# VH-VL binders against Probable ABC transporter phosphonate/phosphite binding protein PhnD2 (phnD2), part 11

Target 1, 264 residues: Probable ABC transporter phosphonate/phosphite binding protein PhnD2 (phnD2), of Prochlorococcus marinus (a3pdp9)
Amino acid sequence: SADPDKLIVALIPDENAATVIQDNQGLKDYLTEAFDKEIELVVTTDYSSMIEAARNDRLDLAYFGPLSYVLAKAVSDIEPFAARIKGGTKTYNSCIIGNTKKGVTSFDDIKGTTFALGDPASTSSRLFPELTLAENGLTKGKDFQGVFLGSHDAVALAVQNGNAQAGGMACPILKSLKKKGVIDPSKVTTIAQSSPIPQYPWTMRSTLSPELKEKIRFTFLDLDSDKVLKPFNADGFASITDSDYDGIRKAGKLLGLDLSKFVK

## First folded at step 1 (VH-VL)

Design i9 (framework fv_iscalimab)
Fold by ESMFold2-Fast, scan of step 1:
Structure i9 (fold): chain C 264 residues (1-264), chain A 122 residues (1-122), chain B 112 residues (1-112)
Amino acid sequence: as target 1 above (264 residues)
Amino acid sequence: QVQLVESGGGVVQPGRSLRLSCAASGFTFSSYGMHWVRQAPGKGLEWVAVISYDGSNKYHADSVKGRFTISRDNSKITLYLQMNSLRTEDTAVYYCARDVEYYFGSDWFDPWGQGTLVTVSS
Amino acid sequence: DIVMTQSPLSLTVTPGEPASISCRSSQSLLHSNGYNYLDWYLQKPGQSPQVLISLGSNRASGVPDRFSGSGSGTDFTLKISRVEAEDVGVYYCMQALQTPYTFGPGTKVDIR
């Protein structure tokens, strides 16, 4: 349907599903009122499941990570329209972290360790960490053992608890977990921060009516509700284009990712 | 459309100051490092300066260190080059260029601006 | 600083014939990630420079197949399989491994 009575809004599982759904109740309420439509929030088990849902035309709006967006865009009829902005910035960074007590405070200390990774289709907890390590002479499977834990909070906890000696994750999520008291700053050392990564894109199904697509675009761009924006740590949402993600495409190719394995 | 447009060039006397601007459009400016490169009339390309995506890291060529300062304003989507104590050998076309920095360092420069001529004489 | 040299500094090619330009660096440009941080740029008369080849051998978007880059470490080559009129200009190699970034002196390509 080009103008459905119910909009299915998918959110990437970068943290556990209950947290993602709870944090976005304000968004659900806001969109329900703005569109005069039923809003269903959906969080899939993993990033590849969300990509597959998009491929099968099951999502009306989808908040992807950068790499999962690039993967979904290759196999889905979707278009990006907005990303969070704070202090004039529409980017974030990936962090490489180490367990302080185990003495993992530099790249050299990662050799021979277990390195925690998030979801295989994550930009800041897989793609950028692996690329940064490779640039510093550390290859997954040769110099360290990678373990996929599925989410950024799982990576942070594994490193803090010593179940992995090092890991990669989104710097903003690490900062949030430290503020909430989930991660003790004295137990986890930030070894490196990546170059900037374009923020998570909001996308919509391209087959929605032109009138509805325009309404969705302007609703997000005009959004100034503190209740909605607080979970995103955002001043608002700002316009983006597909070309903003070209660097992610290049990074994936450089790492040698087989993009086909992320889609069934 | 991805573009870089330089401005602020002109004729200036030795010892004076000039500030160049580079306006970006068509891409997320705050995601990229930026460079200044110059070319003296009839000569080759000479790298001048680089600034990181957030402005926290800067490097300048030894020939301009202490005299030139690269800066950026991400809210205004503009790159700057403040040029102090100008010398006749600073006469050149000045280009701004985007650094493709998804691999944690400079990869290559794409796109380049049209350039702005700075003439230091008389 | 890494010093870049090019050879020849000037060449004149008959249209349709091949051309080859060499670039040497004073130290290895091979990074631990397996890539050579050497780029090739073309500056056509009256125009801004444009990227041709990045990371030693990756042809930039829109660049014709007749251009190719090869080499590793300290020795690099740019080849044009058949030179056309629009290929006239100055070709520069540049190292992007470390600051300060340094360009070669340029190779001027003309057509007979």
Scores: ipSAE 0.000, ipTM 0.403, lowest interface PAE 15.1, mean pLDDT 87

Design p1 (framework fv_prolgolimab)
Fold by ESMFold2-Fast, scan of step 1:
Structure p1 (fold): chain C 264 residues (1-264), chain A 120 residues (1-120), chain B 106 residues (1-106)
Amino acid sequence: as target 1 above (264 residues)
Amino acid sequence: QVQLVQSGGGLVQPGGSLRLSCAASGFTFSSYAMYWVRQVPGKGLEWVSAISGSGGSTYYADSVKGRFAISRVNAKNTMYLQMNSLRAEDTAVYYCAKDIYDEYGWFDPWGQGTLVTVSS
Amino acid sequence: QPVLTQPLSVSVALGQTARITCGGNNIGSKNVHWYQQKPGQAPVLVIYYDSDRPSGIPERFSGSNSGNTATLTISRAQAGDEADYYCQVWDSSTYVFGTGTKLTVL
């Protein structure tokens, strides 16, 4: 039954912390006005640290990736309430990418290479890339070497620079990096795209007062600020439930992931 | 340097079939989504179909769904539009176009266009 | 069905500023792209992502997008800018083109 004067809002470190914080300044300003409360944006060093913070009831709102959410939900008293929506769609895709100069343009070219992965608890930069490769006859540790680089932008840069020959990451993040000129489209080939992945869930601490939880849910679902939504490339936020992530639970099980090893 | 060269248009009777081709050069073909857009002479642009760089995702306008099939052969740098059960209202100039990114981007460049006439 | 409404025609005097609008419900939340089409030619991208210019497109072309209206602005209009202009967005499972605007210079 908490109604704190300050809300701690955690954001998954899917890119470097400076980029994540800067992209969410509009949201911070909006929430400060909407709730008449101090808003503190927090970016942890890795996905596991954010899961641990949620487990210890230290986060009021948390913007997880799908797999990190499933992992956090298993050990934390949190509830999902909203996800980005654009054109009626609440999904995104994972991309398998290759270095063009090194001739990595197909699945066969990945065999024998170093494959860049993001954080171990990432959906689009770990779980779905490994599943997509397995579905095409390539298994990590047998057909290619996986290297965890911690974030999607790190994966993209490693593949572009040739430090890894191939990698997996969120297609929307790749597109953003190309638009910003960080990634040269001629140097990086998209080999494949995954099946649709449910969008990142916004979650709240279940121990917040019922009145505050209702206000939070309403504020996000009713959000129609171009300044806030434009950086997310979104029409708004739409309601979600825990069952929307059952496909992620199934995917993790298919890959043989042990949930316990992701919690500090 | 980036070029899209189209072929396969022509005159066909209602109910007939045609296959359009779009041959690409000057870029890594498999890295970019491709599109078909049509234009009735003197009228506006209408999107017809899209295919992702890998070919794993395809999209169709409601007006052509079930009759048209988009495909690509990345090894040959070529995209196709198979048009079946053609109707008089399918008469248009058909353009292929390249995505500026690997999907969900915009159309640049465009091919020269191919006229398809559906008439008896 | 989603529709992007453009004025049928816009006239501008040589050297003056033309503004072409693209109206759509909550279009400011979408990414708007603009194409120029001259008679007998294929369309050419002039603005993408609301306001970004492709290589080779002069600085005279600019874009904005907020609320229910996106705008293509052509400053210091030249005779060669005379063309049909189309806005375009991705909406769920479809690509939607605007109704088109014929720009006349002079």
Scores: ipSAE 0.000, ipTM 0.402, lowest interface PAE 15.6, mean pLDDT 87

Design p10 (framework fv_prolgolimab)
Fold by ESMFold2-Fast, scan of step 1:
Structure p10 (fold): chain C 264 residues (1-264), chain A 123 residues (1-123), chain B 106 residues (1-106)
Amino acid sequence: as target 1 above (264 residues)
Amino acid sequence: QVQLVQSGGGLVQPGGSLRLSCAASGFTFSSYAMYWVRQVPGKGLEWVSAISGSGGSTYYADSVKGRFAISRVNAKNTMYLQMNSLRAEDTAVYYCAKDYGRFLYKSHAFDIWGQGTLVTVSS
Amino acid sequence: QPVLTQPLSVSVALGQTARITCGGNNIGSKNVHWYQQKPGQAPVLVIYYDSDRPSGIPERFSGSNSGNTATLTISRAQAGDEADYYCQVWDSSTYVFGTGTKLTVL
């Protein structure tokens, strides 16, 4: 339906499902009131499952990471409409981190180590870390061993616990985990921070009615409630377009990813 | 032994020009972004300029745009700051500094600093 | 250009804990780095990315950053900790240093 009575809202599993669901309860309540519709939050098992759900027109709203969005857009009838603002920008950065006790404080220290990666379709926990390491002469499978742990919090914990000596993840998520006391700053060192990455896009299926699409867009862009924004770690939302993600398409190509065939 | 050794500096009159040099050793110079930071004697630190590892990207504080030019010659492991149209307010100790990270990643943290070079702009 | 405000001076007794603040609008959304500078010397990086320590920096140095305030904490203060301390952030197109704090160890 172009105007369904219940909106299915999918959230990328960039952290464990319980944390993702908890952080978005305020947004769910806000959207329920704003649309006068049931809101069902869905957290898929992995990034590929969310891409598949979008491909099968199962999602009304979907909060993707940049790379998973580019992958989903290639196979789905979806459109991006808003991204969160934090610190006056609609960008964030990827961090390369090392275990402090094991002395991993530079790129050269990553040679011969186990490097923790998030989901294969993650921008800040896979694409940018691998691209940056490659540009610095470090190739996955040759100079270091990569292990996919599925989420950013899993990467941070593995590096903290020494199960991996280094890893890549979103800098804002690392910052959040440190503030929550999940990550001890004395145990994890930030080696490098990437250039700015476009914030995660909020998307909607293109087959929703024009009236509902406009209402959805304005509902996000007009959001100014601290009760909703603080747990979601946002100062507000700004308008975005598909072309804002062209840099991600280019980065994927540079790493040798066939974006059209990434998810089967 | 990671080290940055600075040279240049001195007394120059307003409107004059001066070039500072920063020679690097003990690390792969071309892999790191480099910075210039200045400090008026007895006052705080002020960022002046930045250059990418390849030299392809340069950045300037608004106070020096159009007057200062940062450059590097990776084959010589040396970075420069060309200062033109100098003003009395440019009087400061100038430090070169290395980015904590490498090449494409800029950590935006300055881990290794040169010893500093005094530039005095006075009649 | 954002402004990072630090107290002009902070005093701490030997063996006690010193706290140096860095105030800035929404600074908790940015990565804060801290530098120690002793008279006549170049600055030394003591904390980066809010709370991480470079190799060789003692664990007595710690950092935090939330809301509008970042804090450098120096526990079990020693005479050798007496110095000027600067916070620093990258803000889109510029690098901004705090106004600096002189730490006196009594």
Scores: ipSAE 0.000, ipTM 0.425, lowest interface PAE 17.1, mean pLDDT 87

Design p11 (framework fv_prolgolimab)
Fold by ESMFold2-Fast, scan of step 1:
Structure p11 (fold): chain C 264 residues (1-264), chain A 119 residues (1-119), chain B 106 residues (1-106)
Amino acid sequence: as target 1 above (264 residues)
Amino acid sequence: QVQLVQSGGGLVQPGGSLRLSCAASGFTFSDYWMYWVRQVPGKGLEWVSAISYSGDSTYYADSVKGRFAISRVNAKNTMYLQMNSLRAEDTAVYYCAKDYYESSGFDYWGQGTLVTVSS
Amino acid sequence: QPVLTQPLSVSVALGQTARITCGGNNIGSYYVHWYQQKPGQAPVLVIYRDSNRPSGIPERFSGSNSGNTATLTISRAQAGDEADYYCQVWDSSTDVFGTGTKLTVL
């Protein structure tokens, strides 16, 4: 339906799913009131499952990561409409981190190590870490072994514990985990930060009615509720377009990723 | 001086519930992770649960996951352990403990609260 | 999650040096903490992050941690050092205690 009675809202599992769902009850309440519709929050087990749900037209609204959005856009009729702003910017960075006690404090220390990665379709815990390492002469499978742990918090914990000697993740998530006390700053060294990455896009299925799409767009762009914005660590949302993610498409090609392999 | 004062223990039948409380004073409670550790009389220490300073992250030993819930109310300087579906093997002295400067070591411990699960 | 193995008991003569080990796969990659527990009392932190002493802990207590073994060393042992000793680590999302060692001062 172009104007369904219930909106299915998916959130990318960039951290533990239970925490993501719990922390976004404020969003659910806000959207329920704004749209006068039932809101169902969903968090899939992995990024590819969310891409598949979008492909099958099962999602009305979806908060993707940049790469997972590019992958979903190639196989589904969705459109991006808003991205988080914080401190006047619509970008964030990926961090390469090392275990301090194991002496991993520079790129050279990553050679011969196990490098923790998030989900295969993650931008800041897969694509940009691999790109940054390749630009510094380190190739996955040749100079280090990559292990996919599925989420950014799993990467941070593995590096802190020494189950992986180094890893890649979103710098804002690392900062949040340090503030929460999950990560001890003395145990984890930030080796490098990537170039700026466009913020996660909010998307909607294009088959929704023009009136509902307009209402959704303005509801997010006008959002100033601290309760809703706090879990996103955002000052608000700003308008975006598909072309804002062309840099992600280029990065994937530069690293040699076959983006079509994420579509089964 | 730092003090952790515990309450809420006692005798309960298998399948029952108890809530333990740990009241903190002498430090900025909201700046520290807090823990629950138990000890069967005459046996060793077993970690039960952990909670981050904000309460946003909680962790549990496999033996209690799904049955116990750790929580904290920073405005009241108090931490709780809600214990449901209690089993005979949960019989132990339960200690609350304070994190030492983000070290994951415990510098201060409560006096301990005996929980006995018996018919 | 690691298993931390300690000897069941260690005996030391008054004034001599006691060594209590904590064995775990790759334990040198973790920070190890040590606790002293006397009968009827809550544990007391005696060493944190491998080798550091909290305020009030005598210099006779020291620690080390490398490879697969962490060690608590108590030099010039005193009668009052007789207690149970536990090692402990944080492993990603889990705290793990050692099996415990009873120190007897002869």
Scores: ipSAE 0.000, ipTM 0.372, lowest interface PAE 18.8, mean pLDDT 87

Design p12 (framework fv_prolgolimab)
Fold by ESMFold2-Fast, scan of step 1:
Structure p12 (fold): chain C 264 residues (1-264), chain A 121 residues (1-121), chain B 106 residues (1-106)
Amino acid sequence: as target 1 above (264 residues)
Amino acid sequence: QVQLVQSGGGLVQPGGSLRLSCAASGFTFSDYWMYWVRQVPGKGLEWVSAISYSGDSTYYADSVKGRFAISRVNAKNTMYLQMNSLRAEDTAVYYCAKGEYYDILSGFDYWGQGTLVTVSS
Amino acid sequence: QPVLTQPLSVSVALGQTARITCGGNNIGSYYVHWYQQKPGQAPVLVIYRDSNRPSGIPERFSGSNSGNTATLTISRAQAGDEADYYCQVWDSSTDVFGTGTKLTVL
């Protein structure tokens, strides 16, 4: 349906599902009132499951990470329309972190270690960490062993607890976990920060009616509710286009990613 | 050293066509977004068109949509602007420009020398 | 199409600081780039992505961008800084240039 009575809104599982759902309750309430429609929040078990749901036209709105969006766009009829803005920017960074007690404070210390990675389709907890390490002469499977833990919070906890000696994750999520007291700053060292990464895109199914698509776009762009924006750590949302993610497409090719491994 | 060398342009009557060329050297052409920007003599800069590094995405100013077509041949390190149904208000110096990074959000770090297009009867 | 508003002209004394503003609704939410153009020449990028300097641009040039105003700051102004200055953003599907500011160094 081009104008469904219920909108299925998918959220990328960049942290555990309970946290993601709780953090987006304000958004659900806001969209319910704005659209006068039932809103169903969906958090899949992994990034590839969300890509698969988009490919099968199961999602009306989807909040992807940059790489998972690029992968979904290649196989789905979706369009991006907004991204969060904070401190005047629509970008964020990936962090490489090390366990302080185990003495992992530089790139050289990562040799021979277990390196925690998030989801295989994550930009800031997979793609950019692997590229940054390769640029510093460290190859996954040769100089260190990678382990996929599925989410950014899982990476942070594994490094803090010493289950992995190092890892890669979104710098904003690390900062949030430190602020909440989940991560102790004395136990985790930031080794490096990446170049800027375009913020997560909000996307919509292209087959929605033009009237509904326009209403959705302006609802996000006009959003100024503190209750909704605080969980996103955002000042608001700003317009984006598909081409804003061309840098991510290039990065994926540089790493030699096999796109077929991310779905089915 | 990065160079963008432009060719084409000249005088054409309203309704006519011209194709501008921009030959790039000194960088990996296929890694960067490329742009056309025009300027009426004595007036400000106006963006005309953008093309992604692969050529798969193209964008146009509303004033030229349906009349102008941007393209690139990465094997030849060359970008083109095909201008059809030209109007007197299209009279301007046209610049090709390179993005400073690998995405559309880029500023334009290198510019061609410019080529004058005059549309007059 | 969004409009980026610049003052028509700004004057600065030799050795003093010039500030050129670029006004736009929520312009702080966009990357702002700044260009210098001298008569008969192609524009030169002097600041990209709000505050970054290209190779060869002196430290006297700096940029900021927040709220509804982006600012190009030129410290210790020199005669050679006389030029037209343009701000620019990408908004969704279009690039938008500011109206341009003529800087005069007295």
Scores: ipSAE 0.000, ipTM 0.413, lowest interface PAE 16.0, mean pLDDT 88

Design p13 (framework fv_prolgolimab)
Fold by ESMFold2-Fast, scan of step 1:
Formats: sequence, C-alpha cells, structure tokens
Structure p13 (fold): chain C 264 residues (1-264), chain A 120 residues (1-120), chain B 106 residues (1-106)
Amino acid sequence: as target 1 above (264 residues)
Amino acid sequence: QVQLVQSGGGLVQPGGSLRLSCAASGFTFSDYWMYWVRQVPGKGLEWVSAISYSGDSTYYADSVKGRFAISRVNAKNTMYLQMNSLRAEDTAVYYCAKDTRYYEGYFDYWGQGTLVTVSS
Amino acid sequence: QPVLTQPLSVSVALGQTARITCGGNNIGSYYVHWYQQKPGQAPVLVIYRDSNRPSGIPERFSGSNSGNTATLTISRAQAGDEADYYCQVWDSSTDVFGTGTKLTVL
C-alpha cells in the first residue's frame, strides 16, 4: 500500500493545456491544503498517453473522460470515486454543431462535409457524435470525412472558422466558450444534443493505502467551496461506481470500436 | 422583483396558428434559459419547449416538434412560442418559466399562464 | 430520461406527516425538484435539488432522493398544504415532470 509525499494528479486534455491547468488551479490549492502533500498537476499530450500512464501505475489521481476511463480500467488498477454535479445532474450531453455561414444547420447538411472530432478516446467529441450521426443515417468515411483535432476547443474553433463545416463536442464546453466570448453564438449552430452521458470520473490508483483512499474519497465528496467549484464548472461532487460506466462500454461496442487499439 | 407577464392566448380553429409572448423583468434576461410548460385543464404539467440564454439552442417535446417554434429577443426581454398546425389536444394553459443562474434545471419563477383553446 | 411516477392522491390528517413519492429509474442520479400548485394558480417551487427550501417555504417541507425513489415530506400538515404536487428532473436541457399527486388534508 502506498502513501506518497507527492500526489500526481492527471487531467485529460479536453481543452488546450493552459486552460485545463488554469481551470484546475483552485482544486490543486484545495487538495494541497486538505492532504498536506505536494500536488503535481499533469496534462498529458493526448487521452491515450493518460491511459498508458495509468496502466504503468504512474498516476495517483486521474480525471478521465467516460470512454478513456473505460479503456484505462481494462488495463489498470484504478477505481472511480467521484464525479462532478452540474446543472442538477451527474450527466452531460454531447453537441453536434455546424457552421452557420456555410449553411450547416441540420443533419442533412453534414453530408459531404468535413466533421471535426476531438481525441479518438473522447466520449462527447468522438463516440457519441459518431453514434448520433450513424443513428441518423450518416456514416464516417462514407457520408462525411472525420478529422481528429485532439480537443473540444479545437473542434469549436474549427467549426466557427469554417476549417470544418460541422463537429462534435461536449455541450458544457461549448456553453463555457460562448460565455467567455471565444465562440460567437451567431456563427455556430447547435444541430443536436445526445442522450445523457455520465460525468467524467475522478479515479485513484487502487494500490494507495486504504487510509489515504478514504481521505481522498471524502475530501472530494465534502467539497462545497464556490471558489474551487466555479472554475471547474461544478456544483459539487457525487459518489460513483464502475457500473455507472457500463452504458459507455455498450456504446463503444455498438459503434464497433476495437478497444484494444487504444492501449499498446 | 422578478416578473414574467404572458399574453397572446385565445380561441383558434384546428389547423390555425397563435403566438404566445412572455415579457420578463427584474433579472438579466439574456443570462437565463427559459421554458414553456403547459397544462390541460384538470390534468398534469407537461414540458413543451426550452431555449438557451443566447437563443441558438432550442428543444421540444415530441408532441409539438415540427409544429411549435420557441424564440427570444434579448434586447426586448421577451420570449415567444409560435404555435402552428394547432390540434384540439393543444388546448391548455401555457406557462412561461425561468431557470436559475446557479442551479439550472428548475423553475424558480413562473408566468401567470395563458389559456389557448383549439376548437371549431 | 426517466419516466416519473407519482401516486394519484395522498391523504393526511391535520397535524400529521404526509409523504409523496416520485419513482424513476436511477432517479437518485438526478436532482429532483418539487412544485406545489393550488387551483387556478401557477406552480410554486417548494423544494429544489432534492432537499433545499427556497426562501419563504416553511421547514415542515423536506425532501430526499435515493435509488429509484424521491420523497417530498410535509410534517405537521396544515389545511393550506392541500394542493397538487409535482416532482421534476432536468436531464440536460430537457425537463420531465411527474404525473402529479393531489394532497388532501383531512
């Protein structure tokens, strides 16, 4: 059982690294005080790098997306313990967006276009957009060309600037970018929202001491400071279990993803 | 003091159209999601439509999708519900309702309601 | 989206405790909100986010939410509590109401 003097806390690059670090600075400060330990925030280059780091037991805490968590759990000794509460739910949605000026305002307008996708292991910027399009008769590589841009903000900007005509991303991130003035609501149309997706899981490596794991679990679940939660766009944290992500496992199989190709 | 004042209801024949209005005051209208909820006399509440703070995202109950259109003019602090191809089943009291800024997803203030009667 | 089922009616004696349930698949994973509606009036929010009271709502009103059932509890029931009560969840921009419960104070 491990009780390290420094906790390595990894965050997926769902936006550019500077934004991810800035949005989690309050959480880092809170955890530093709560644990009386050094906290090192790590933003990996891509989602697969974070999965590989978890597989090699290099991360003490890891904030995954739902699909990247399912992929990491298959090859790592990690356990989920908390997910954010936002807008009264433990869920969020994926948005399909189109460039307004290029006339992409419906599913039919996506035919023959370039569709922006985030990271290949993203739930709301890859898995659910592809499923939603398939359910509406649009197949990647046949009806539209997919391009992986690596992050949600990159997708939003590509659609706004017309570098892609349409794209898929997390609705909460789109909302945040519009609020910050990064995305102009008149230039980007929301075509559809997915069914609910379980919120990103916070995970810890299972080999941490039982005492430290218990302390970590309840430090998050007891968090109610607006200063920490506001930048993180959260109302609080709720307890979660691995089975909360079974729907994501089913979705991956339905899309025909070879889960083994995400970890090498 | 938050107020939502409704207008535009009335009697219309099947197949006709009506536009409901909801005028907001006492809060920064452009920062809030807004909703329409209806109630058939003597029956329960049914969510009808939702509109985002900017107006670019709209949502509809399956029963009205393709016939109703929600919109807003933030400069006028007003939300609308354009109802087309009206059916007898659309006869109801229509309420506009406001979300909260901090805990989006519940209705802290409601309009007084507007009766829409669809009858020949 | 969970389908929210409420009992059609609940009766409570004056001064006793009323409990109104809201059943839904995995409803404990959602925040549940409760509204009171008196005849001829618009609904009024009485509980938000499972258990919180808006300013002006008496402490007799409380809520809980776990598993597949949310509950609105009205302690020391008064004649003025007689109304229809609706539970509601928000599922990322789509609002779902329960079927409604008529509370009668005897």
Scores: ipSAE 0.000, ipTM 0.384, lowest interface PAE 15.7, mean pLDDT 86

Design p14 (framework fv_prolgolimab)
Fold by ESMFold2-Fast, scan of step 1:
Order: C-alpha cells, then structure tokens, then sequence
Structure p14 (fold): chain C 264 residues (1-264), chain A 120 residues (1-120), chain B 106 residues (1-106)
C-alpha cells in the first residue's frame, strides 16, 4: 500500500493539452491544499498513452473517458470512485454534427463523406458515433470514410471548416465551444444525439493505502466550491462503481472492438 | 420469434424463498443485458434487478438488495432471480425483459409475467 | 435519477388527440421510452428514445421530450388505445418508471 508525497494526476486529452490543463488548474489547487501533497498534472499525447501509463502503475489519479477507462481497467489495477454530476445526473451525450454549408443535415447526407472521429478509444467521439451510424444503416469504410483527428475540438473545427463533412463528439464539449465562440452555431448542424453515456470516471490506483483512498474519495464527494466546479460545468461529484461502465462494455462488444488493440 | 418464457412463481410464506426462471429464444442471449421488473397488483411498474451480458455485473433496487440475487447461464439461454427472505410487499407479477439489438436501454421484449404471492 | 410523475388518468374522445405527460427534473437530458399495458398483459414498447416507433406501432403514436416534460401523443384515438401508459428512463445503472397513466377513450 502506498502514500506518496506527490500524486501524479493524469487527464484524458479530450481537447488540446493547453485547454485541458487550464480547465483543471482550479481542481489541482484544491487537491494540493486538501491532501497537503504536491499534485502533478499529466496530459498524455493520446488516450492509449494514458492507458499504458496506468498499466505500468505510473498514475495515482486518472480522469479517463468511459471507454478508455474500460480499456485501462482490463489491464490495470485501478478503481473508479467519482464522476461529475450536473442537473442531478451522472451522464452526458454524444452528438453527430454536419457542415451546414455543405448541406450535411441528416444521416443520408453522410453517405460518401469524410466523417471526423476523435481518439480511437473515445466513447462520445468514436464508439457511440459509429454505433449510431450503424443503427441508421451507415458503416465506416463502406458508406463513409472515418478519419481520426485525436480530440473533440479538432473534430468540431474540421466539420466547421469543411475538412470533414460530418463528425462525432461530446455534446457538452460542442456546447462549450459554441459558448466560447470557437464554433459558430450557424456553420454546424447537430444531426443526432445519443442515449445517455456515463460521465468520465475519476480513478485511483488500487495500491494506494486504504486511509489515502478514503481521503481522496471523500475530498471529491464533499467538493462544493463553485470556483473549482464551474470549469467542469458541474454541480459536484457523485460516487460511482465499475459496474456503472458495463453499458460501455456492452457497446464496445456490439461494435466488435478488440480491447487488446488499444494496449501499446 | 423472440420469446421470453417465465416459470417458478407461486405462493410462499413470509421469510421463504422462490427462484424465478426466464428462458430466452430467438436471439443471441449472451449478447444482451437482461432485467427483472415487477408490478404489485393495482400499482405501477418497478425495476428490480439487472444483469450484464456476461453476468459479471449485477444491479438491484434498494428494496431488494441483499435478499435477491440475479444470475444467468448463457449456455442454457436462461436467467434467474433467486428471491430470499421474502416479505408481504414482494407480492407482485414479475416480468423478465430484454434490451434491444443495438445500444439502448428500452425494454423491447417482455416475458409473460409470473405471479409471486407472499402470505401465510 | 429523476422521479417521473404522470397524471393518474387522461380521457380522450374517439378520434381526438390524447396527450400523456411524464414530468421529471431535467428529463430532456435523458432518452424517454413509453410502454402500453392492457389488463392481464405484459407491457408493450410503443415509443423509444423520445420519438421513435417500433415496427408495428401505428403512426398515430408520437413522442417528444424537452426540459422537464416528456409527452406521449396519441392522435385519432381508437377504442383499442385504452390502456395504462408508463414512461421510463435509464441513467447510469438504474431504470426509473413513471407512476403510470390510465387512458380512457370515450
């Protein structure tokens, strides 16, 4: 069991690294004071790199996306403990978007186009978009060409500027980009919204001491600072368990994902 | 074509046990989440329990947690609900139900229901 | 997990439009599903994911969901539409059913 003087905290690169670090600076400061420990924020190049870091026991805390968590859990000794809540829910949605000027406003308009995807291990920017398209008779590589751009903001920008005619991404990130003026709502049409997805899990390595694990869990669950929570567009954090992500395991199986392909 | 056929209901005394069965056909059982939903006579529908496609994850309503155990045997295409320490308030028609072919959380097919009566 | 509230009963005249509401805190952020249940029978899915109809369900059935209210709309009501109707959502690991509404066709 470990009680390190410095905690390595990894954040999934769902947007460019500068944005991810900036949005989590308030949380870093809060955790530094709450734990009386040095907090080092780490943003890996891609989702697979974060999974590999967890596999090698190099992360003390890790904020995964749902699919990357399921993939990491299969090869790592980690446990989930908290997820963001907003409006009383621990869920969010995936959006399928189209370029308005190019006339991509429905599923039928996606045939023969380039469809922007985020990271291969993304739930809302890969797994759910591909499943939603398949449910509507559109298969990647047959009815459209998929291009992995690595992050949700890259997907949104590619669709807006026409480098891809359509794409899939997290609805909350799209909403944030519109609010910031990065995405012009008149240039991007939302074609579909997925069923609810369990929100990103906060995880900790299981080898941390029981005392430290309990302190970490309660620190997140008791967090009610607007200064910290506003960057997450959250009301707080709520308790979660591994079984909350079984729906993601089911979705991955339905898409035919081979979990071993995501381990470096 | 898709069928869920239930059995195992009946009358039991308070504190007793019953095991309900739900036999599935017409789909690849091992690929789907399965559920138990109950209905007290004259009342609405109440979720009871859920089991993942592999059987590795199980969920329970607070009212039955610690007393009921959901399980499945994929080789037999059958799901079970083991009901222990039964109480009068557990008296209900119990339905098994299936999630759809694609990712979704609606119940697309239901069993016929089986009555469980807990009384002396 | 929202608490889903439905009216106990709704009456509609033959051939007119019935509207059954499902109220829940921020229910517009969930997909809502609707079930029809006739006496002595198992429930039947009539609308899934807010507004989609399963194969075999007549076009008279439609759904919507926004803010704090989801609505099941049954246009050109028929005598055979008399039943109890339940809304349902899934959130994280929990299914929540509405309180149920009895529809009477006059």
Amino acid sequence: as target 1 above (264 residues)
Amino acid sequence: QVQLVQSGGGLVQPGGSLRLSCAASGFTFSDYWMYWVRQVPGKGLEWVSAISYSGDSTYYADSVKGRFAISRVNAKNTMYLQMNSLRAEDTAVYYCAKLPDYYGWEFDYWGQGTLVTVSS
Amino acid sequence: QPVLTQPLSVSVALGQTARITCGGNNIGSYYVHWYQQKPGQAPVLVIYRDSNRPSGIPERFSGSNSGNTATLTISRAQAGDEADYYCQVWDSSTDVFGTGTKLTVL
Scores: ipSAE 0.000, ipTM 0.402, lowest interface PAE 14.7, mean pLDDT 87

